# VH-VL binders against Probable ribose-5-phosphate isomerase 4, chloroplastic (RPI4): the designs that were tried, part 1

Scores and structures below are computed, not measured.

Target 1, 266 residues: Probable ribose-5-phosphate isomerase 4, chloroplastic (RPI4), of Arabidopsis thaliana (Mouse-ear cress) (q9fi13)
Amino acid sequence: ASLSPEVSPLLRAAHHTVDNYVKSGMIIGLGSGEASDFAIRYLGQQLGSGSLHNVVGVPMSARSASEAAKYGIPLEYYRDGVQIDFAFHDADAVEENTLIAVIGRRRSSQEDDYILKQKSIVKVADEAVFMIKEEQYKAGLEGSIPVLVQSLNWLAIAEEIDDLYLGDAEVWRRASVENEGPLGGDFPIVTSDGHNILDVIFTTPIRSLADLATSLDKIDGVVDHGLIIKTRCTVVIAEETVVRSVTLQTSALEGGVRTYGQTLQK
Positions, changes and structure headers below are counted from each chain's first letter, unless a header gives other numbers; antibody chains are not in Kabat numbers.
F, E and O stand for the ipSAE by ESMFold2-Fast, ESMFold2 and OpenDDE, each averaged over both directions (binder to target, target to binder). V2 = 0.75 x the mean of E and O + 0.25 x the DockQ between their complexes.
Where letters were taken out, [cut] stands.
Atom coordinates printed by the task and the answers are left out, and those that the model quotes come from them; centres of patches stay.

## First folded at step 4 (VH-VL; framework fv_masavibart)

Design K1 (from C7 with light chain N55D)
Fold by ESMFold2-Fast, scan of step 4:
Structure K1 (fold): chain C 266 residues (1-266), chain A 124 residues (1-124), chain B 110 residues (1-110)
Amino acid sequence: as target 1 above (266 residues)
Amino acid sequence: QVQLVESGGGVVQPGRSLRLSCAASGFTFSSYAMYWVRQAPGKGLEWVAVISYDGSNKYYADSVKGRFTISRDNSKNTLYLQMNSLRTEDTAVYYCARGGPLWFGELSSYFDYWGQGTLVTVSS
Amino acid sequence: QSALTQPASVSGSPGQSITISCTGTSSDVGGYNYVSWYQQHPGKAPKLMIYEVSDRPSGVSNRFSGSKSGNTASLTISGLQSEDEADYYCSSYTSSSTLVFGGGTKLTVL
């Protein structure tokens, strides 16, 4: 839909995503974040009006499940072998040209989600869309890259990561912000799968997220990380007055990958 | 060389108060969470209290909550335990202990260095 | 009794291996990888032997090893020596944001 410039850019990105990628009969991975909240609400409205029918949501978080229930979207929960036709999600950042997404950066307590589940649902989906703001799409990304590690010997793993990125990143074990006891914020987070989260905070531009992912994957005790490499991926970029989409595609001539994009405006 | 030296123990009657001190040296005291752990004669270890590196967070075992107060003076590298309304069950050797390495905002889950302890006897 | 369950005593001969168990619940030993073990000789302060289930601090012999399965953590001492005779305590982090100790195990080397 065409919306005035006074409306949130992420709302336009969310509507564009639903309008162009969601079809009746689909099983859809429901992402978590501001744009995903808008997309879930809009999807619910389309189901209620009869513009879409027979859509089932697979939530990536408790937040997305609650939003979907609020707006009347039928839910099924993720399990191995589930067919997912399409997924939409927010991303903390996306690397320009490669479309490698960063997810799982620390949020307010209300937005804590499972990195592994989010990543699995996005990767299993036939197609995925990341909805982001203009400033989140760039080359030379900085900031936190979440790394899931075995809690056993986490310090040795953290020291190995610190040595690899000495002078470029700080490594911190993420503390709980929702702890039941009075210590709040003083205890490390333990995920539902029993792992700790290390925030690897890059203070200099990351030259290649692909190289970073490869390096992290080689470390014993690293379970996973917040970098998503998705072959069938489109990034919907919310700019001040327009929505731009960029799609990753393979170049047959060179054996490499390239991006294709276009700008939509009223 | 890390050193922790407790003082202030002694014999005291039930209902009275006593203040323990722990003098720290050989490390950057202001960077570590600090603990008090006690051991009744011939019995096992019991955690008593913890204080964060900057003194902003303090936590207590249920058995001492409301009666004991942990504090620290980072300018003097000293840890304190103010013990009020003492009971015979509080009779124990009180150890000062350092938490392990501190990461952003988190408490250590173990005690890497211990003092020699100071005996507190509460008897009528 | 103590929050974590340990056997009251264990014994072995020089050169033998022994294991001391520490059993809790899913809200302490089973819920976190924050189990530590302490050695205490008569009249002395405790000494850290193992932290975070299986890590050894500098200066602790590799004869000492830690492990965990479900709600039970274990300390194993191989190549038992006379100086290992001491009391051993386990400790764990809890879901209540506190620390708890086991009742202690007296190791006798005969």
Scores: ipSAE 0.000, ipTM 0.394, lowest interface PAE 17.1, mean pLDDT 82

Design K12 (from C7 with heavy chain G100Y)
Fold by ESMFold2-Fast, scan of step 4:
Structure K12 (fold): chain C 266 residues (1-266), chain A 124 residues (1-124), chain B 110 residues (1-110)
Amino acid sequence: as target 1 above (266 residues)
Amino acid sequence: QVQLVESGGGVVQPGRSLRLSCAASGFTFSSYAMYWVRQAPGKGLEWVAVISYDGSNKYYADSVKGRFTISRDNSKNTLYLQMNSLRTEDTAVYYCARGYPLWFGELSSYFDYWGQGTLVTVSS
Amino acid sequence: QSALTQPASVSGSPGQSITISCTGTSSDVGGYNYVSWYQQHPGKAPKLMIYEVSNRPSGVSNRFSGSKSGNTASLTISGLQSEDEADYYCSSYTSSSTLVFGGGTKLTVL
């Protein structure tokens, strides 16, 4: 084996995503996260070299807007009715076979709480790609599912969620910052739309993200959640030495949904 | 349904000790801050102590600080109040109450569920 | 007594509205949006009626509402009913990371 400079698996996944899904003339939803940062940088380089032209970015977060501006990508403000041809995004996890993505989990280096905007842009796009690491793609996901709730009477909403998943999950209202001191009492995050975020932390494997999404959607006062169900979706999985992609598509003849896998060698 | 059941109250002489317990059910106990609140006969409510969801943070009312110790066992879904050097003015119904913590470091400012209380009478 | 000031009693007739005040300082009621209200019937445990100034738990009638202006929080009960007759307590978070209660208000429904 020969020595080569180390290449991040997410960098390779990002380049694969731009190379295979972004075309000149597109309006692109710009995701948030490590892989999205690499994709934005690479897209900016392709525009600067003339390999791509007439691409406009719709940023999902302040982070993605800042990165796009840094690398010279023209931006358009997100609004209802905007047409988006393609979107790429990071995901915290993706359920195997269904390709349902989890977004919005708490991160120490990330203060972005725009779950609603991120989810809206992905859903509006004609096609979406999630870029993830291999360990994030599996059945029986555990961990936090962020739930956006109305601030008014948030306690009642939290209690209903706790009752539904008793023994399977912990429900915590997300703080704006960790407090290190004797005074105690961090204050809750309030999103730009005036909502609180509940972290529903599953300590047992979630059997179905689709069933979870349906159950959460039935609760009065739940505004939205970090589960994204996207009909035209591909997951680009960064493995140690290769990039693998899995696509969810409809079958015209059978009237069904099929999952297709592809791999890319570096 | 959320249920909190206090036990351990009784009649005790001044200067002695008593330990109260509160058994919790119907919710994820380890996700909530827990409180002790007391009410002397015919009088108002008085906060006694709070313990964070993981037991790392504890705060006490000045009237009980140094005499009372709050603790919890998340594996048993149980809250405790160890009361030492009891005084006649500690005579009260003692309620355990649940508060929502936010996450690490937050202490709830309200009590969404209360137990039925346990009477502690300190007299000679 | 308590750090927060409430009137000792209030009264009203069925169908009327009443308001109970809870006055503190800038280090409690005025400094934080962490005011709660509790209803207590004789011989019973308190029940949460309002939390974080104006939020209402499941099962609490929309006739109960909370508000705050400066150092004074208020509980308003509209359409008074006989079952509303009880003691009402306010509580607030403090700058010392402690909680204080009001002295309580006895509501009589005439």
Scores: ipSAE 0.012, ipTM 0.542, lowest interface PAE 8.7, mean pLDDT 85

Design K13 (from C7 with heavy chain S56D, light chain N55D)
Fold by ESMFold2-Fast, scan of step 4:
Structure K13 (fold): chain C 266 residues (1-266), chain A 124 residues (1-124), chain B 110 residues (1-110)
Amino acid sequence: as target 1 above (266 residues)
Amino acid sequence: QVQLVESGGGVVQPGRSLRLSCAASGFTFSSYAMYWVRQAPGKGLEWVAVISYDGDNKYYADSVKGRFTISRDNSKNTLYLQMNSLRTEDTAVYYCARGGPLWFGELSSYFDYWGQGTLVTVSS
Amino acid sequence: QSALTQPASVSGSPGQSITISCTGTSSDVGGYNYVSWYQQHPGKAPKLMIYEVSDRPSGVSNRFSGSKSGNTASLTISGLQSEDEADYYCSSYTSSSTLVFGGGTKLTVL
């Protein structure tokens, strides 16, 4: 055994995604995260070599904008009416069979205010790819589901969510990165639109992310959440030695949504 | 446009040390795994070592493990091979080679660009 | 001994086709689609000719093709030219997550 899986498993997933989904002339939504950083770097190299041309990036975060600029990708910022041909993004987790993605779990303060922008870009894109590690793809997901809430009523909203998931989740208002200085305090993250983020941390398996999204959407004062429901999507899963792709399909004859097949890259 | 230029080869006595360098240009060095491959005079190719794109993961052939150390400096676009406790069996032309663009917990399955090589002779 | 078995030499005339074999086991050539071929002219560095069994890099003539059947990979060179005279090495990924080479085949164009 001379090799270990310590090399980032997302590098191959990122290259696979660019190679199979990005074509010259496209407007591409640029995700945020480790795999997206690799994809942006690789895309920039393809543009620099002339293997791809006339590709424009729409960044989902300050990080993705910075990385794209660093590697020479022309940028256009998101606005209403922009047509996006394809988007790639990291996901914190993806529910098996439904391919509902969880995004926006706590990372760095500079990335935390982009949940709405990330969701908008992914949803408006004709097709999206989520790049994840194998341990992030499963049924019965646990952990944080970020929820954007109106700041004026954040405590009342948090208490309503806590009551709905009593015994199943803990609700915390997301604070800025901890400071260890003498003047350090715990301050809430406030998005550019003035909203707070609640981390709804499920300690028991979530039976249905679709039902959770519907329940959260009904609460007055919830602006949005980190659950993405996208019909035309593929999940590119970085496994130990291979890349596996799962694409979402719908069937009117059988009724319902079903994932299709696994594709190995060798 | 891709260039790999090895240096540091020469004649050394058994038990001594030698450091090889490989200067890379014409590509984004920090995005590729890099390899050292050697060839003894009149013999075939033998893989020696690999280093991941970020320098964090290193793997060695059993014949050199514990004696050779691979490293890289991405700010200088340079690959290194520190060779300690040299043996006569280490006599070979040492090639710097670039791995394929895909890398995931495995050695790249091919070497798309090679340097011209630098000769190391271990002799009394 | 080499990990992968190649014939020591092969010969052909200009315009002919020749095939060089590379035989391993189910733990290398037979188990994975990660076979590459390298051309080496005397005194020069190796050059990648084929990767992942059958893919050709940009700049390599379409006269060179690769294939695999069971534990044996093959490099075929059609329309032999004098410039093809060189040593050819196969390489394969292994179940131990290492790379191994064949012993090399000297191609002579008569």
Scores: ipSAE 0.000, ipTM 0.380, lowest interface PAE 20.0, mean pLDDT 82

Design K2 (from C7 with light chain E52D N55E)
Fold by ESMFold2-Fast, scan of step 4:
Structure K2 (fold): chain C 266 residues (1-266), chain A 124 residues (1-124), chain B 110 residues (1-110)
Amino acid sequence: as target 1 above (266 residues)
Amino acid sequence: QVQLVESGGGVVQPGRSLRLSCAASGFTFSSYAMYWVRQAPGKGLEWVAVISYDGSNKYYADSVKGRFTISRDNSKNTLYLQMNSLRTEDTAVYYCARGGPLWFGELSSYFDYWGQGTLVTVSS
Amino acid sequence: QSALTQPASVSGSPGQSITISCTGTSSDVGGYNYVSWYQQHPGKAPKLMIYDVSERPSGVSNRFSGSKSGNTASLTISGLQSEDEADYYCSSYTSSSTLVFGGGTKLTVL
């Protein structure tokens, strides 16, 4: 279900993110999702009022590009070598302590083919923020992990993944529902680079997203996946009346977390 | 296979009305913004109107605002253009076009599929 | 009323690269990354070639590419072929929540 923008916890998380991380002169990766839509709208309002200036957005999806254009945010498209000062994004889930994010789970929008672009922009950014609801931040995550696979031999790759996580996950090839495609009916979603998406749906708690990422990366024919490991990131957690932030250690390669909470009331 | 088929064009006198239809097939019609774009004989393309996936948002070119009305019936997979107070300068081939994928309830800014068009001639 | 400026014509020989420009203002091409390009053969409906400045639809040759710098968007066709001979139109979203087209460019393959 959706909430009114006036009562949404993600609205507070989005405003907190823009207020604390966006500065005039920045090039900003614009994420995709409900919280990112709020952040983009708020950023556009700050630019329109003159509270911020000389900000350029790099959209992670057609959704974020559309939202940015609606609110007057100047845009630049991602290219190799682009400098991105900061990026914000929604995450489907974030693992407690490691701050490894899950993105790209099936949504009621046509964002499914942007996993590689979203992941690349977040990784290139000097610092990133994931905006999530409280229930999405925990240890022992369950649910879908999207995996990009080569279309040739997708079934063999799916069978290998199924065998690795037998009893722990179900593997399904993601089908197009909103767009029936040029052939009509339910056909597999094919990304712009010609890959299929497998939804690996964990029905038991995942002990380590880092170990999962390592295992998936070793499979021949896996192109990428929806797990993001970002060394400089903060997770902004929307709770009922407050916003909580968790930040990874800035100097350690192995990463660590420091929790601090700020009360944001309206 | 995405298909858009326009109908309702013809010869009509100035000041009269005409209703165009566009029958859509091969995709989930209710998920897409729909457009009307016209082209006068030997001239370029001109955007006419757009309607959001649910019909809640409609935008018109200044040249037709107040005279034309865009509408849709998602149960019939059909787009309409009601053209009132027609002028000779409205003479054109009228194309039905599908917008790109919908994003957060916003209108698409491009046309990924076009019908073959229907000719409207406004002459005395 | 062509809001966006395109050259009336461009020409090239098979195998060459050609570029078609589309110039607007900060309220359309310069203000948003919502530029699209359409190919139209005589007597036929337009076909989408490029959307969102540089994105290519499925089935469109990678010989077609799009870019933007300031208030000017460009369509580049590499490895020019005889079937590329057509009229090309640019389009942009505007700050008024409308869409505008360029006047069109006739490409002649010599």
Scores: ipSAE 0.000, ipTM 0.384, lowest interface PAE 18.7, mean pLDDT 82

Design K3 (from C7 with heavy chain L102I)
Fold by ESMFold2-Fast, scan of step 4:
Structure K3 (fold): chain C 266 residues (1-266), chain A 124 residues (1-124), chain B 110 residues (1-110)
Amino acid sequence: as target 1 above (266 residues)
Amino acid sequence: QVQLVESGGGVVQPGRSLRLSCAASGFTFSSYAMYWVRQAPGKGLEWVAVISYDGSNKYYADSVKGRFTISRDNSKNTLYLQMNSLRTEDTAVYYCARGGPIWFGELSSYFDYWGQGTLVTVSS
Amino acid sequence: QSALTQPASVSGSPGQSITISCTGTSSDVGGYNYVSWYQQHPGKAPKLMIYEVSNRPSGVSNRFSGSKSGNTASLTISGLQSEDEADYYCSSYTSSSTLVFGGGTKLTVL
């Protein structure tokens, strides 16, 4: 069905994603976020109407699982070795041309912080789509890059990151949004595995997210980070009245990956 | 290189006032909660007061509440302790200490750097 | 004097392991994972050795470790060296939004 300009741009992006990437028989990674909520609702409607058949969802978060259950999507929970045909997810930002996604930035609610699980499901899927707003797609990204670190000696790890990006970033240990300490702060977030989250907040444009990911991966005590490098991915960009998609593909002549194909749709 | 340098200590008679200062350098002062901790001669450590990174929240030990006031000037990277109605039991080395490095306003529960202290003697 | 109970003194020989206890209540040590340990040499300012029960700051020897069981936190020093001879203080956050210290433990390395 046709959508009016007054509906959320992310709703158009979500419908476009389901319409073009989801096929009957697929096992689908269900992302977390506003666009993913729209995609889950729409997918449930397509299953209920019989337009799609035999689709199973693998939720990336408690939010995704709850939304999928509400709209009648059969669920299987992620385990090592599960085959995932396709995944969709929101991203906090995407680097122009490389399509490297940033996920896991602080929200008003930290109810379902599964950064490792979200990243694992996206990476294992045969193909992935990130749904974002136009302002989230740019070169020279600034802002928070979440870094998952060992809680034992987290301060030493934070100091090493601070030293590495001195003058370019501030390092902060993420606190629980729902609990407030007496000094106007919250208690530190501790993941189910006992890890802390450091927000590395870049105040200058990041030249290369790929180089940043490589540098973070080399630091002893860093468990993971919010940067997703996915070879087979498309970014569906919600503009005011249209949806644009950008796809990353390998070039035979260059032996690497390149950005191809830009399509504008209503 | 984080440095904290206390000043303003000295000998003072009971009932009088003293103002302590702590000059901070080598870090972004406005991002850290700051503490005063004291140690009476030959005795253990006692927490005195804490001030949040922006100065909006202050907490005091019961022994000094109503007599001491903690404050900060982030533009000068300086922490203060105004001590009124001094008693002989306030005699101690007063340490300026930085709270642990965090925030989105995280609760600071430890002291990662300490100054060398300034001696306050309340005696005739 | 202090809200947290530490032994007044402990002693050990070079190469030995020693443990210092810090006992509070469910409203401080037992209620929160915010226990820190400080080393103080005579005439010097305290130095942070352990924070949040078991974490070591950069530059602190791995011979120092921290743990907690119920209302008691412990600092363990393995492979004792003469340089470890100092006073050790524990500290904890409380349910009253204050910080309290233990009375201190004098470690003697014989």
Scores: ipSAE 0.000, ipTM 0.469, lowest interface PAE 12.1, mean pLDDT 84

Design K4 (from C7 with heavy chain L102Y)
Fold by ESMFold2-Fast, scan of step 4:
Structure K4 (fold): chain C 266 residues (1-266), chain A 124 residues (1-124), chain B 110 residues (1-110)
Amino acid sequence: as target 1 above (266 residues)
Amino acid sequence: QVQLVESGGGVVQPGRSLRLSCAASGFTFSSYAMYWVRQAPGKGLEWVAVISYDGSNKYYADSVKGRFTISRDNSKNTLYLQMNSLRTEDTAVYYCARGGPYWFGELSSYFDYWGQGTLVTVSS
Amino acid sequence: QSALTQPASVSGSPGQSITISCTGTSSDVGGYNYVSWYQQHPGKAPKLMIYEVSNRPSGVSNRFSGSKSGNTASLTISGLQSEDEADYYCSSYTSSSTLVFGGGTKLTVL
């Protein structure tokens, strides 16, 4: 049950995620985004009421750290070798059947350039949940795939990406400020590690995110990208009145990986 | 290979007009901002004008504003500079130069490829 | 007019390193990371050597490097060769949304 009759579908997805995946004693990767904000607030409420105890959060962003602190969730800073039992995060889109997630698209007025940190925390977690809206779960995804590149000779890297996806994508260097003047008033975003972000904007459906990830990983000067391949994950899909869960499962009998779904009423 | 070939230069009297052309080949012309840069005999470089990849934005140096007009025809891969009310101080070699592609932002602030230039002499 | 300040000339011997400075104000070189450098041989068109302070285009030797400190940008050429003899120009974006060039530096090798 929701706490408000006119709540966002993402609030239902967030409550479902906390209710089904968070247990006392866990170290939880705290994602960033609208659904993650709802999940953090709800988790804080459950800790305050005593329904959950001994839960520690590892924030993926300054936003998630601030939100967690406001609702009384104990925090630990991410360090190499930290055990994370579970992580939840928002995704910009998820590919049907493969459950490969896209993160890091510029969608809010606030900057969140911690793609590497978010991706590392999700990958280290024993299990992860992505919370998305129904329209973001499909085959043939289009739109921006953010790519982190070395700043030195970034132009050559951008040209190589543009050449690989001629007719399928536009390549833009992400700006940190609005245009201040007509002769290139855009300043590039530089991450804390000194890298630029290229937005590779697909105008035609992407047939395979796995193939795209492999192609990007082979380019000299590409540091990383916004595609997350996580074999132990569930996607919690917020529909207008219900929440649907899709989990990636391995078939031991057939030696393959299969995707299964189920629908929950709220 | 990227090629930029200027034409239309010559000797003209003060107060008259000239139109320069720059024929581009070897790249997707419609994806790049284009520039005119000039160099007076024995002197340094001076930016003259810029036009965005789609022709929607145009900017000029104060010394030529109101007298010169930059334009492009993406279907013909050609850049133009219409020069009106010419003055003796407009005497220079005029270079066609390629800016950055549109994905560097609205307009680039550097020139990665240059033509060989065309000489304009404004003299009586 | 707000031309950037470069030394009129610099000289060096083959194998040496030389540095050319480009000094402006906080409204151009000091205010933005949009400094480029061009090489021009006599009777030839300029060639881009460095863009956005320190980036090198494909095909430009790694002997050429760019940097900036405050209101001064620098072009450094290591392992100086005879073909490096040329005029070098810096350029910067300005707060007036225009481009401005330096006066140029003649590099003499030997």
Scores: ipSAE 0.000, ipTM 0.459, lowest interface PAE 13.0, mean pLDDT 84

Design K5 (from C7 with heavy chain F104Y)
Fold by ESMFold2-Fast, scan of step 4:
Formats: sequence, structure tokens, C-alpha cells
Structure K5 (fold): chain C 266 residues (1-266), chain A 124 residues (1-124), chain B 110 residues (1-110)
Amino acid sequence: as target 1 above (266 residues)
Amino acid sequence: QVQLVESGGGVVQPGRSLRLSCAASGFTFSSYAMYWVRQAPGKGLEWVAVISYDGSNKYYADSVKGRFTISRDNSKNTLYLQMNSLRTEDTAVYYCARGGPLWYGELSSYFDYWGQGTLVTVSS
Amino acid sequence: QSALTQPASVSGSPGQSITISCTGTSSDVGGYNYVSWYQQHPGKAPKLMIYEVSNRPSGVSNRFSGSKSGNTASLTISGLQSEDEADYYCSSYTSSSTLVFGGGTKLTVL
């Protein structure tokens, strides 16, 4: 066989997201990851061609800021009270039916310092889109849930989390070495706010991400975590030949069930 | 076989400086955190300093903070301890030690291999 | 005596079992499962015997075992042999992200 160029499903998901959600005049939260890189590039092209006007980006990471600058997107940096019309981001995984997103799993050390910023921008945005691969959209998610902890007492906090999820998860403090796995480097990543990151790696299916978020929030010394519960969100799922979108719906009744609506794009 | 060999110890006057070295062999030096631990004559063990695998992170005991500097040269498989403003209380055998396997990804809280030690005597 | 509290000496006969205690506070021994034990023969470097309360490194005899209850960790040596005669030190991680050692225990095998 001969080599052929690869077609990335995330490219189609990124283009779909920009085409359907970005309008002229918007302030847009710029996510981080492979799909976000494609979205930023495409957005820059739309601005350069005149198909879009007066769009400003608020970058969630150094990666997204660099990519946006490369493709000519005007930037404003996040500050308290900023209004954001729309945000797109890569999610590491999304729970089926609830559309609760997992972010902040180690892709590169550069991205690890931005969990609080990423989460703040997504929460402040009027609407958000998470772009993921089809393999990462399911019930019973496993794998790392990043937890941001106070550095002063991080070991006691790690032990408390380990005890809480005994038999279900491994707890690892994220190392300073780029591209490290759990067996990696000796010294912690310290965020710009002085916190450590614990990777809580679930080896059994997580029954409920909502319950997990509630449990983590109760632990003294936990600052935040990589679980995002967003009221107005859509998940754009990259499949081999199509893009599928799932939008969160809420019951009109208070305390109602969160449901979803699905749209397929060829 | 893992070997750690300390050198540079000797007799020094209070207020002076001394640099200790630890030559490592038998393992991938650049993959391990390294420690200095000391023991005063007839006394117990005291942790002094630690350095990460790449030299980017360093931590010190309060008793030596601001006076001692830990460093490493991974190209030479060598660990160093620069000791400034020495006090009589710094008199001890200084051991080079390797960190153990990681869990929770933290600095190992124990030492799996130790050198033979080098004696530092601070006296007038 | 400062740091972690150990008895100054312990003695036993060949074949007996002995236990060495290591007492701290809720900010070290009681707060974490990060207790290690070291054996030191006269004129030699310390050797790791137990780590993380109860784990043995490869090559350490199963006669050595570790445990913890509240603020006190214990090293138990069963089937005492003459070669076990040494100084034993405990160590623990602290809430200040530092390491602290015990004062040491001299074991005599008579």
C-alpha cells in the first residue's frame, strides 16, 4: 500500500462548530486541543476572507492564544466581569445523557496550568460546545478526573480521595515532566495560583459524574476539578464520515430531568 | 549495581564553605530524584535537601535553607551540595541517597539506596 | 529528644520477636501512610527495611514487618538473628511537606 493524507474527523467537527455557532460581533472563548486548533484556524480564515466580522477571541490557554495570533484573530484576555457569547473547547470525555464534560487530562504540560481559566470561561459563556471523538462519548466513563488541590496539605487530600474511591481509582499527583504518565516525574506541576493537580484515575466505570463532582466539592482543600456541568451546551461528536451533535434539554419542571436532542450532519 | 560515592568532606572553620559531590553509577541517574541526608556524631538522621530528576525543583530542610544549595550534572552523573556559612551544628556524616519508586506521583518519602557517607567537621 | 519518639534501646534473644515503636502526631505519623524504617550497622550507611508503613523492598526478609495504629507506627522483627543487631530509625512525611526522622533505637541481640 501507498501513503495517503489522513482525514481528521475533528476537522469536520471544528468546521461544523464554527459554521453553526459563530456569528459576527461575538466574543468567543477559544478552547484548547486538536479540534480547537482546527476551529481557531478556520475562524481566522473566515475573518480574513470577510465571511465573518468583528469577532474577538478570549483564549483558554497559551496554546489557543498562540494559534489565534498565528491566524490573525483579535484577542482580549480573560478578566472578571467579561461577557462571552460563545465558547468552544475540546473535552477529554463526555457522559452520555447528562452531557457533563471532563477536561484537563494531560495532553501537554503547557495546558495543565489552565484548568481554572478554562472552566471559568466555559461557565461564563452564554453557550458552549464541546468537540470530542465518538469513543469519548459514553455512559460509565473511566480514566483520569483531574482535581485541583491546595499544595500545603495535598498529601492528606490525596489520601482522603484515595480512601473515598478505594478499589475504584488510583490517585497520582501530576508531574512537571512533559508527556509523563502516572509513573512519570518526581516533582509536581504547580499552577499559577500555587495549587497541585491530582489525577484521580478511575479503573471502574463512574456511575455518576454529577455525584462525583458533589463528593469532590465537599472535600476540604479541593479547589476545583475537571468536571464541567454546563446548562446551555452542545456536544459535537466526530464520527468517521459524519458529525453528530447532541444538545442538552432541561425539563420545564423545577428539579426536572436533563435530556438531550440529537442532530446528524452528513 | 547501584553505587553512590560521596566525596569532598573534611575539616573546615565556622563561616567557611565546602562543596560535596556524589558520583552515581549503575542506574539512569537523570531519571531519579536525589537526596542529601546527614547524621551528627552519636545522633540520628536528618534530611537536608532534595533535587528533582532534571534539577528544576529543589527543597531544603529549614535548618539549611539559605545556606546550602543542591545541584546536579546529569551529563556527569553527579550530585552536589554547596555548603555556605557553615556552623559547628553542621558537623555530620553526609549521605547521598536515591529516591524510591513514586506513588501519587510525589517525591518519594523514602530512600532506597544510600552512599557510604562523607564526614564534614566544622571546628575552629 | 525531638522529632518522632522511639525507645532508646530494645533487646531480645535469638528466635524471639521484638517490636520498636515510633510515635508522632496527627501531622505526621497519624496523618499519612508514609512511614519508612531503616537499619544501620555501626560504620555503615542506613538500609531501607520498610516503606509506606508495611511494604518490604525486594531482598528484605519477611521477618521484618511494619504496622500503624493512630499516631504510632511499629516495626516488628520475628525470629531474631545476631545480624539484626543494629540501630533502627523510623521516618515520616509531615503536613509541612518535609521529612522527619525518629531518634533511633539500638537493638541488642543477646
Scores: ipSAE 0.005, ipTM 0.415, lowest interface PAE 10.9, mean pLDDT 83

